# Miniprotein binders against b1l550: the designs that were tried, part 88

Target 1, 279 residues: b1l550
Amino acid sequence: MRLPEELLERARDIHSEAPSHRIKLDRVGSFGLKVPVEFKGFLLLAEADVWVSLPEGRRGVDLSRQVEAIYELSNPPKDPFSLCREAAISLLEKLNYADSSGVSIRFDAPLQDGESLKYYGVEISSIASDEIINKIRVEILGMTACPCTAELIRAYKSSEIAATHTQRSLGILEVSTKAEHPDPDKLASIIERAMSSPLRTYTKRPDEGGLVIRSLSNARLAEDVVREMIHLFLEEFGHLPEDTHILAAVRSMESVHMHDIYAERSFSLDEIRKEISSH
Short names: E, the ipSAE of ESMFold2; O, the ipSAE of OpenDDE; V2, 0.75 times the mean of E and O plus 0.25 times the DockQ between their complexes.

## First folded at step 10 (miniprotein)

Design kt14 (at its last look DockQ between E and O 0.75; V2 from the best seeds 0.00; counts 0 for: pae O 3.2 > 1.5)
Fold by ESMFold2, look of step 10:
Structure kt14 (fold): chain B 279 residues (1-279), chain A 83 residues (1-83)
Amino acid sequence: as target 1 above (279 residues)
Amino acid sequence: SMKKVRIEFTFDEENREEVWEFLKRLARELAEKYGLTVLVYVEDGRIRIFVKGDPEAVDKFIEEVLKELEKRGVKYTVRVEEL
């Protein structure tokens, strides 16, 4: 049912009123929108959040304008980075009372894995105020092999045993920058190369054996995976603005324990360069 | 009432980074002075400034941005679009 348009002339505009309590809100928006995106030749279903700031003197936000801003840009589907950035700009343009806007887009990104595909998690955002701040979070699973247990087994009387426990580990890179979003495939590659071995969608016995041998040959503490992620990140993305902020983390689902191990480091490029150069 | 404007600048590639930082600082200062909302960004290799607020304040913002660029001897072309 569609109500008569003339009612808009007769009804109070609740959203444009002043609120009882004049308190500014930092983020007011529509969360969990489904949008199509085109990523590297794939058409993907993504989830988006959109928001704006709300000043103390305005009671409510025009939710339909927020949704309009992103959906109009999502047809036909386009790359998620352009959609994210353009929607953030459009929100600020369309909602007169907002002094800032933001858009987040989440999707599972396909990655070539031999003759098949695997997927990793991507969340991007663009926040527009006096300039645009771009953020990207990448999460991908890899394999880690414990070097402590490997060394203990090596030292045991049967010194020719090459063994240790292996497990899935979730690697995380978050980057917040004034530059364009880093390529998520490059971030995923950095995470995988820092691990003892990548994971495969499926393997046959010879390939499975090779995977395990690789992981044992590259046994790493979760702490050293994080350090390697940072090292590789700096090699690939050290050119980003000095105030770029990074979080590098690993959550290792240790196969011999009931609990996970977690390691994390956050830093700005300025900070980490000073730290490294002092050694 | 409210005025909304996009200002698009083209500069020599050699000067663009220095001008970019200058425009960001200038836009932020003028926005605070006049109570305006601004966004400085790059689109299709060109620097854009979006500004919104009181119509008189927006006009003053545009005037002062161009004035400051001229005072610094910056070579540019400009397009102004009201939204």
Scores: ipSAE 0.566, ipTM 0.867, lowest interface PAE 2.0, mean pLDDT 90
Fold by OpenDDE base, look of step 10:
Structure kt14 (fold): chain B 279 residues (1-279), chain A 83 residues (1-83)
Amino acid sequence: as target 1 above (279 residues)
Amino acid sequence: SMKKVRIEFTFDEENREEVWEFLKRLARELAEKYGLTVLVYVEDGRIRIFVKGDPEAVDKFIEEVLKELEKRGVKYTVRVEEL
């Protein structure tokens, strides 16, 4: 049922009214929208958040206009990087009272694993104000083997390859930059290479055995993984602006404990370069 | 009253990136000067400036941007669109 237009003329615009408390809000928007995106030849249904700032003199945001902005840009489906950036800009242009906007798009990215597919989690964002900041968060599971337990068992049994507990570990790289979004596949690769071994969707018995042996031979603490991630990141992405901000983290789902081990480092490229050069 | 304008510049010069950086800086400075909201970005090899605020201030902003480009002797095409 559509209300008669005549009734709409009589209704006050609640959103444009002055609020009872004149307070600016940083983010107001729609979260959990579903939008189609094209990513490396795949058509994916992604989850999207869209928001703008709200000035102190306005009661509410025109949420319908926000939703329209992203869907106008989503058909035909395009890459999520362009969609984020264009939508963030469009929000600022369309919502004249906003001084900042943001778009975040989340999906599972396909990753080739031999003849099968594995995946990593990705969140692509753009925030627009007086400048555009692009953000990407990649999360991928790998396997870690504990070097401490390995050392204990080696000491006990004098084995060349000591048994140790292994677990799945979630590696996280989050990058915020004024440059274009970094390639998420490269970020995922960095995380995997920093682990004791990658995970596989499908393995034959010989491959599985080899994977485990590799993990045992490359035992790493969560701390080791984070440091390796940072090192590999600098090698691949050292060309990014100096004010680029990075979060490198690992959450190890330890198999011998009921809790997880977590390690992280937050840094700018300028900061970490200075740190490394000082040694 | 609020005016919103998108300005798109295309440069054919070899040093277009230097010009872009100049424009980014200039746009920010002028926006501050005139109390405007500004967004400057490069897309598809073109620099775009989104500016909004007081209509007279926006007009002055545009005029001054163009004047500074002329001083530099930069060849450009420009598209101005009111939103």
Scores: ipSAE 0.033, ipTM 0.467, lowest interface PAE 3.1, mean pLDDT 89
ESMFold2 (binder alone), look of step 10: mean pLDDT 85; pTM 0.849

Design kt15 (at its last fold request DockQ between E and O 0.92; V2 from the best seeds 0.00; counts 0 for: pae E 2.1 > 1.5)
Fold by OpenDDE base, look of step 10:
Structure kt15 (fold): chain B 279 residues (1-279), chain A 83 residues (1-83)
Amino acid sequence: as target 1 above (279 residues)
Amino acid sequence: SWKKVRIEFTFDEENREEVLEFLKRLARELREKYGLTVLVYVEDGRIRIFVKGDPEAVDKFIEEVLKELEKRGVKYTVRVEEL
């Protein structure tokens, strides 16, 4: 049922009114939208957040226009990077009162694992203000083996390959840059290579044994994983602008504790280069 | 009243990066000067500027950008679209 247009003409535009408190808001929008995207040959249903700034003199944002902006660009489905960037720009263009806009798109990215698929979590964002800032967050699970317990067991049993506790660990790389979004598959690969071993969707018995042995032979602290992630990131993405910001983190779901171990480093490319050059 | 304008620049490849940085700096200065919203970005190898605000201020912005580019002797093609 649509309200008669005559009634709409009589209604006050609540959103355009002055607020009771003249305060600027940084982000106002719709969160948890579902949008189709095409990613590496897959058609995926992604979650999307869209927002704009709201000036102090305006009571509310036109939310319907925001939603329209992203859906107009989502048909036909396109890659999430272009969608994110184009939608952010479109929002800024469509909403006169906004001095900034942003879009975030989240989905599970497929990753080939032999004849099967595994996945990693990805969040792609673009923020438009004076310039476009592109952000990507990749999260992928791996396996870590504890070197401390391994050393204790080695000392006790005199084994070449010491048993140790293993656990799933979540590796995180978040990159914010004025350049194009970095390749999420490459980021996922960096995280996996920084772990003791990758995870597998399905293993046959010989493969499972090999995976565990590899993990034991490559035991790493959460701290080691983060440092390795940073090292590998610099090798692959050192060409990004110096003001590019990175968060490298690991959350280890420790199998011997009820709590997780967490390690992180936040840095800019210029900062970390100076740090490394000083050694 | 709001005026919205998209400016698209095509530059020779050799000077695109330098020109982009120049335009970013200039746009920032003019944004502050005229109280405009200005976005500078690259799409399909072309530099784009989106500007919105007071119509007179937008016109002045465009004029100044073009004038400054001329002063630098940069060869470019420009497309201006009002949105």
Scores: ipSAE 0.712, ipTM 0.902, lowest interface PAE 0.7, mean pLDDT 92
Fold by ESMFold2, look of step 10:
Structure kt15 (fold): chain B 279 residues (1-279), chain A 83 residues (1-83)
Amino acid sequence: as target 1 above (279 residues)
Amino acid sequence: SWKKVRIEFTFDEENREEVLEFLKRLARELREKYGLTVLVYVEDGRIRIFVKGDPEAVDKFIEEVLKELEKRGVKYTVRVEEL
């Protein structure tokens, strides 16, 4: 059933009224939208959030207008980075009362794995106010091998080949910058290279053996994985603006414990270079 | 009572990054002075400024930005589009 258009003449415009409590809101929007994107030759259905700021003197946001803004730009499907940036700018242009806008887009990124595929998690955002700030978060699983247990077993048996417990660990890199979003594949590669070994979609027995040997030969604490991620990030992305902010983290599902281990470091490029140069 | 303008600058100067930082600082100063919303960004190698607010304030913003660029001796072409 569709209501008569004549009602628009009689109804209050609730959104344009002043609120009972004059309080500015930072983010008002629509979250969990499904939008098509084209990424690395794949057509994906991504999840998006859109929002704007709301001044203290305005009661509500024209939510239909902000949803229109991203959907107008998503047909035909385009790469998620262009969609994210363009939609953030469009929101600020279309909604007069907003002094800032933002868009986030989340999807699973395909990654070549031999003749098969694997994936990693990506979330990007663009926030427009007096300038555009771009953020990207990448999450990918890898394998870690505990060096502490490996050393105890070596000492016990005098074996050249160490045995230890291994587990999946989730590596996280999050970058906030005024520059373009870093390439998510490069961020995922940094995380995987920092681990004891990458994970595979499938292996045959000889390949599985090689994977395990690699992990044992490259045993690392969760703390060391975070440090290695930072080192590799600086090698690849040290050219970004000095005020670029990074979070590097690992959550390890320790196979011998009932709980996880977590390690994290956040920093700006300026801060970390100063820290490293002082040692 | 809103005016919305997109200003696009093309520079033949090699120091585009220096000019961009100058425009960002100037835009921040002028947006506070006139109570405007201003976004400075780069698109396709061009510097864009989106400004919105009171029509008289927007006009003054545009005039001052252009004046300061001329004072600085920067060579440029400009397109102004009212949205």
Scores: ipSAE 0.594, ipTM 0.875, lowest interface PAE 1.8, mean pLDDT 90
ESMFold2 (binder alone), look of step 10: mean pLDDT 82; pTM 0.800
ESMFold2, fold request of step 12: ipSAE 0.538, 0.548, 0.537; ipTM 0.858, 0.862, 0.857
ESMFold2 (binder alone), fold request of step 12: mean pLDDT 82, 82, 82; pTM 0.804, 0.805, 0.802
OpenDDE base, fold request of step 12: ipSAE 0.584, 0.601, 0.580; ipTM 0.861, 0.866, 0.859

Design kt16 (at its last look DockQ between E and O 0.01; V2 from the best seeds 0.00; counts 0 for: pae O 18.7 > 1.5, placed apart)
Fold by OpenDDE base, look of step 10:
Structure kt16 (fold): chain B 279 residues (1-279), chain A 83 residues (1-83)
Amino acid sequence: as target 1 above (279 residues)
Amino acid sequence: SMKKVRIEFTFDEENREEVLEFLKRLARELAEKYGLTVLVFVEDGRIYIFVKGDPEAVDKFIEEVLKELEKRGVKYTVRVEEL
């Protein structure tokens, strides 16, 4: 049932009314939209969040215009980086009462794994105000082997390769920068290289054995993984602006415990450079 | 020249999830192999593959997908539509 258009002329614009309480809101928008994106030869259905700020003098946001903004730019499908940036800008243009906007796009990114595919989680965001801040969050699973247990078993059986418990560990890199979005594949690679070993979707028996041996030979604490991630990040992305903010984290799903081990470090490039130079 | 094709698969309900995962993987692998853009999704109990790219590559993609399904002995009905 479609209401007659004539009735719309008589209806108050509720969104443009003054609110009962004159309070600015930081983010008002639509969350959990589905938008197509083109990413490295894949057409993917991504989740998207779009929002704008709401001034104190306006009761509500024109949510339909927000949705229109992202979908207009999503047809034809484009890369999620451009989509985020362009949509963030478009939101400010369409919603002229907003002083800030944001777009976040989430999907599983395909990653080549020999003759198969693996994936990592990615969230690409752009926040527009007086400036544009680009954000990427990458999450990828790897494997960690515990060095503590390995040392205990080595001491007990005197084996060259000590058995130890292994577990899946989720590595996280989140980067916020005024520069262009960092390459998420490079971020994923950093995380994998920081782990004891990567995970494989498909392994032949010799490959599986090799993977396990590698993990055992490269046993790392969750703390070690985070530090290695930071180190590798600085090597690859040290050219980013000094005010670039990074979160490096690991959630280790410990196989011997009912709980996970979590480690993180949040820092700016300026801050971490000063720390390293002081040693 | 760019060709766009929608492939619609209907499978028996008992194997739909397994077949979906297989097709997602296969389609992605083949898309990468042939330099195609691909999307695989399920709607209304049917599996859809959207593929876009070079006409010859798209045709090879379709052939190879069907061949791999046959190898698995999966019973399916397929509709191929050029868009």
Scores: ipSAE 0.000, ipTM 0.132, lowest interface PAE 18.7, mean pLDDT 87
Fold by ESMFold2, look of step 10:
Structure kt16 (fold): chain B 279 residues (1-279), chain A 83 residues (1-83)
Amino acid sequence: as target 1 above (279 residues)
Amino acid sequence: SMKKVRIEFTFDEENREEVLEFLKRLARELAEKYGLTVLVFVEDGRIYIFVKGDPEAVDKFIEEVLKELEKRGVKYTVRVEEL
């Protein structure tokens, strides 16, 4: 059933009215939208949030226009970075009363792992006001081996064999920049290379043994994983604008404890360079 | 009562980054002065300024942006599109 369009002439336009309480809102939008995206040859189902600012003098947002803006751009499916940026611009252009807009897109990114696939988490956003700020967060699991226990066992036994506890650790890189979003695969690679070993979807017994031996020979404190992530990030992305902001973090699910260890550092490129050059 | 304009600039690639930063600062200052919403972005190697607000204020914004570019003596082409 479709209602007659003539009703639009008789009904109040509630959204264009002034509210009884004149309070500006920062984010009013539609959250949890399902959108198709194309990422490196894969067609993925992503989750998106879209929003705009709402001034004190406007009662409501035209929510259907928001949803329309992103779905128009998602058909046919295209890469999530273009979709994110273009949708943010479109929202600001289409919603006359807004002075800022934003779009977030979340998906699991596939990554080749031998003859199989593994995945890592990606969330991107673009926020448009007087310029575009692009943000990307990647999360990927790796393996860490504790060097403290390894050293204790080495000292206690006259054994040449390293032994220690190992666990899954979640590595996190988050980048906010005025430049284009960094390639998520490169961010994921940085995180994995900072760990004691990457995780595999599956291994056969000989490969599993080799993986464990390498992780034991590459034992790292959570703190040093974060430091290595920063070092590798600067090698790959040191060219980004000076005011680019980074958060590097590790959450280690310690196999010998009831709780996790967490380490993080946030910084701008300008800040970290000055810190490093002072030593 | 609302005017929306997209201004497209074409510059030499050698000058693009310097001019972009200048336009971002200028657009921010003028938008605050005139009560406008502005967005400066790059697409396909061109610099765009989207501006919206009161029609007279939008016209003043455009006029002042072009004046400041001429003062710098940069070579550019411009196209103004009302949305």
Scores: ipSAE 0.442, ipTM 0.825, lowest interface PAE 2.8, mean pLDDT 90
ESMFold2 (binder alone), look of step 10: mean pLDDT 85; pTM 0.841

Design kt17 (at its last look DockQ between E and O 0.01; V2 from the best seeds 0.00; counts 0 for: pae O 17.1 > 1.5, placed apart)
Fold by OpenDDE base, look of step 10:
Structure kt17 (fold): chain B 279 residues (1-279), chain A 83 residues (1-83)
Amino acid sequence: as target 1 above (279 residues)
Amino acid sequence: SWKKVRIEFTFDEENREEVLEFLKRLARELAEKYGLLVLVFVEDGRIYIFVKGDPEAVDKFIEEVLKELEKRGVKYTVRVEEL
């Protein structure tokens, strides 16, 4: 049933009314939208969040306009980087009472793994105000082997390759920058290279054996992984602005414990460069 | 080589939801069967299926989707565009 348009003329615009409490809100929007994106030649269904700020004098946000803004830009499907940036800008244009906007797009990014595909989680965001800040979060699973247990077993039984427990570990890199979004595949690669070994979707027996041997030969603590991620990030992305903010983290799903081990470091490029140069 | 195809379906309004659910399920099954990347969504009252993969597999996918729709007796207009 469609309400007669005449009724809309008689209805007060609740969103434009003064609120009972004149308080500015930082983010008001629609979360969990589904939008198509084209990512490195793949067409993917992504989850999207869109929001704007709400001034103290306005009761509510025109949520329909927010939804329209992102969908207008999603057809035809485009890359999520441009979509985020353009949608963030469009939100400010369409919702002129907002002083800031944001868009976040989340999906599983395909990653070539021989003849198969693996994936990593990615969240691409843009926040617009007087400036545009681009944010990207990459999460990819790898494998870690415990060096402590390996050393204990080596001490007990003389072996060239000491057995140790292995587990899946989730590596996380989050980058916020005024520059363009960094390449998520490169970020994923950094995380994988920082692990004891990458995961594989499909392995033949010789490949599987080699993967395990590699992990055992490259045993790393969660702390080691984070430090290696930071090191590799600096090598690859050291050209980013000094005010670029990075979160490097690892969640190790420890196979010998009921709980996970977590390690992180948050830093700006300026901060970490000063830290490293001081040693 | 990869082939990318957009399939546009226009259905009668009365059966759109049912057909959409059917197409989503079918597309998923066929995607798994043929190893294709498939996206199904609705825009402006039309149902779109995006398919990417091996050219032969994509063609088989399209053929099978159309065959299944015919079996159901659904009236539709279809446009297939290679992207």
Scores: ipSAE 0.000, ipTM 0.144, lowest interface PAE 17.1, mean pLDDT 86
Fold by ESMFold2, look of step 10:
Structure kt17 (fold): chain B 279 residues (1-279), chain A 83 residues (1-83)
Amino acid sequence: as target 1 above (279 residues)
Amino acid sequence: SWKKVRIEFTFDEENREEVLEFLKRLARELAEKYGLLVLVFVEDGRIYIFVKGDPEAVDKFIEEVLKELEKRGVKYTVRVEEL
């Protein structure tokens, strides 16, 4: 049933009222929207969140207007970075009472893997207020080989056996900056290069053997992977603004344990440079 | 009541970065002075300023921005669109 439009004249505008408790809210919006995006020639179905700040004097947000803002910009489908930034600006423009707005877009990014494809996780966001803050989080699986067990096996009765346990590890890079979003493929590459070996969608037997041998030749602790990720990040993106914030982390599904190992470091570019220059 | 405006600037590409930083600083100063929300951003090689707030304050903001650009001697094309 569709109600008559004349009812709008009689009904209170609940959203425009003052609330009984005058408390500002940081994020009020619609989460889990499905939005098409075009990423490097692929048409993907992404998940988006949209929100604005809500001042202490306003009871509710115009949620339908928020949803309209992002869907108007998603036809035809466009790259997720432009959509994210433009939607955040549009939200701030459309909702007079907001002093900030935000958009997050999440998708699985395809990556060439020989004759096949693999994927990695991407979440981007843009927060608009008196400035625009862009954030990107990339997650990709790789292989790690334990150097501690490798050394014990090498040392065992002058053994010639080159062996250790290997496992999947999830690498994470998260960057928050006033500059444009870093290229997610470059972030994924940094994570994979920091691992003992990248993972493949499939391999033939000789290639599989080579993959394992490469990982054994490049054994790394989870802590070392995080440090290498930071080193490689600074090499590629050290030019970003000094107040750029980075999180580098690894969650390793240790094959010989019932639990995961986790290592993490958060820093700003100015902070890490001072730390490194003191050595 | 509220007024909201998009101001579009086209500048020579050679000085765009310097002018952008100048506009960001000026916009921040004037936003505080007049109690406005102001966002400076770049799209398709053009500099935009979005401003919203009290109508009289918005008009003063626009006037002062253009005045300061003239004092700096910057060559530009401007378009003002009320939203």
Scores: ipSAE 0.425, ipTM 0.813, lowest interface PAE 3.1, mean pLDDT 89
ESMFold2 (binder alone), look of step 10: mean pLDDT 83; pTM 0.820

Design kt18 (at its last look DockQ between E and O 0.93; V2 from the best seeds 0.00; counts 0 for: pae E 2.0 > 1.5)
Fold by ESMFold2, look of step 10:
Structure kt18 (fold): chain B 279 residues (1-279), chain A 83 residues (1-83)
Amino acid sequence: as target 1 above (279 residues)
Amino acid sequence: SWKKVRIEFTFDEENREEVLEFLKRLARELAEKYGLTVLVYVENGKIRIFVKGDPEAVDKFIEEVLKELEKRGVKYTVRVEEL
């Protein structure tokens, strides 16, 4: 049923009114949109959030215009980084009353794993105000082997027992920068290399044995993984602007506990360089 | 009432980063002075400034940006598009 268009002359334009309480809002938008993206040859259905700021004197946001802005740019599908940035700029241009805009896009990124595929989580954002701030978060699972238990078992009057508990650990790198988004595959690689061993989609017995032996030979605390992630990140991305902000974290699903262990460090490139040079 | 303008500058790529930081600082200062919303970004190797707000304030912003570039002695070409 379509209502008569003549009603527009008689109905209040609720969105353009002043609100009862004149309070600025930082983010008003449409969250959980499904948009197509092209990522490294894969056509993916990503989840997107779009928003703008809302000044104290405007009651509501033109939500349909926000949704139109990102969908107009998603046909034909394009890489998610271009979509994210272009949509953020478009929102600020289209919504006159906004002084800032933002777009987030989330998807599972395919990653080659031998002759098979695995995946990791990606969320990117672009926020436009007086300049563009780009954020990327990457999450990927790996394996960790506990060095504390390994040492206790070694000391137990027989070096012949090579054992410790192993578990899946979720590694997280989050980068906020004025530069372009770092390549998510490189961030995922940094996380995997910091772990005791990567996970595989499928293994045969000999491959599984090798994976376990690798993890035992490379035993690491969650704290060690975070430190290694930071080291590897600085090697590859130390050239980013000095005010680039990073969070490195691990959530380890410890196989001998009912709960998880968590370690994290956040820093700017400026901050971490000073810290490292002081030791 | 409001006006929306996109200004596009072409500069030498060797010096573009220095000019970009200058334009970001200038745009922030003028936007605060005149109550404008601005965005400075790079598109296809060119520096763009988007500005919106009161029509007279937008016109003053554009004039002052060009004036400050001339004072700096920066060589550029410019395109101005009203949106």
Scores: ipSAE 0.613, ipTM 0.887, lowest interface PAE 1.7, mean pLDDT 90
Fold by OpenDDE base, look of step 10:
Structure kt18 (fold): chain B 279 residues (1-279), chain A 83 residues (1-83)
Amino acid sequence: as target 1 above (279 residues)
Amino acid sequence: SWKKVRIEFTFDEENREEVLEFLKRLARELAEKYGLTVLVYVENGKIRIFVKGDPEAVDKFIEEVLKELEKRGVKYTVRVEEL
């Protein structure tokens, strides 16, 4: 049912009114929208958040205009990087009172695993203010083997390849840059290579055995994984602007404990280069 | 009253990065001076400036940006679009 236009003319514009408390808000928007995106030949349904700033003198945001902005750009489906960037700009252009805008798009990215598919989590964001900041967060599961337990078992049994507990570990790389979004597949690859071994969607017996042996021979602490991620990141993405900010993290779902082990480092490219050069 | 303007600059490739950084700084300074919202970004190899706010302030902003570019002797083509 559509309300008669005559009633709308009589209604106050609540959003444009002065609020009871004159306070600026940083982000006001719609979270959990579903938008189609095209990613590496796949048509995916992604989750999207859209927001703008709200000045102190305005009670509310025109939420409908925000939603319209992203859906206008999402048909036909396009790559999530362009969608995110263009939508952030469009929001800033369309909403007069906003001095900043932002868009985040989340989905599971397909990753080829032999004849099958595995995946990683990705969140692509763009924030528009005086400039555009692009952010990407990649999360992918790998496997870690504990070197401490391995050493204990080695000492006890004198085995060349010592048994140890293994677990799933979630690796995280988050990059914020004024440059274009870095390639999420490359980020996922860095995380996987930093682990004891990657996970596989499907393995035959010989492949499975080899995967486990590889993990045991490449036992790594969560701390080791983070440091390796940083090292590999610098090799691949050292060309990014020096003010690029990175979060490298690992959450190890330890199989011998009821809790997870977590390690992280936040840094700028400038900062970490100075740190490494000092050693 | 709100005025919205998109300015598109085409520069020679050799100086694009330096000019971009200059424009970012200048735009920020002018935006603060005139109480405007400004966005500087690159699209299809061109530098774009989006500016919005008071119509007179927006006009002054555009004039000053162009004046400062002229002072630097930078060759450019410009397209101004009111949104």
Scores: ipSAE 0.677, ipTM 0.890, lowest interface PAE 0.7, mean pLDDT 92
ESMFold2 (binder alone), look of step 10: mean pLDDT 83; pTM 0.822
ESMFold2, look of step 11: ipSAE 0.563; ipTM 0.870
ESMFold2 (binder alone), look of step 11: mean pLDDT 83; pTM 0.822
OpenDDE base, look of step 11: ipSAE 0.265; ipTM 0.711

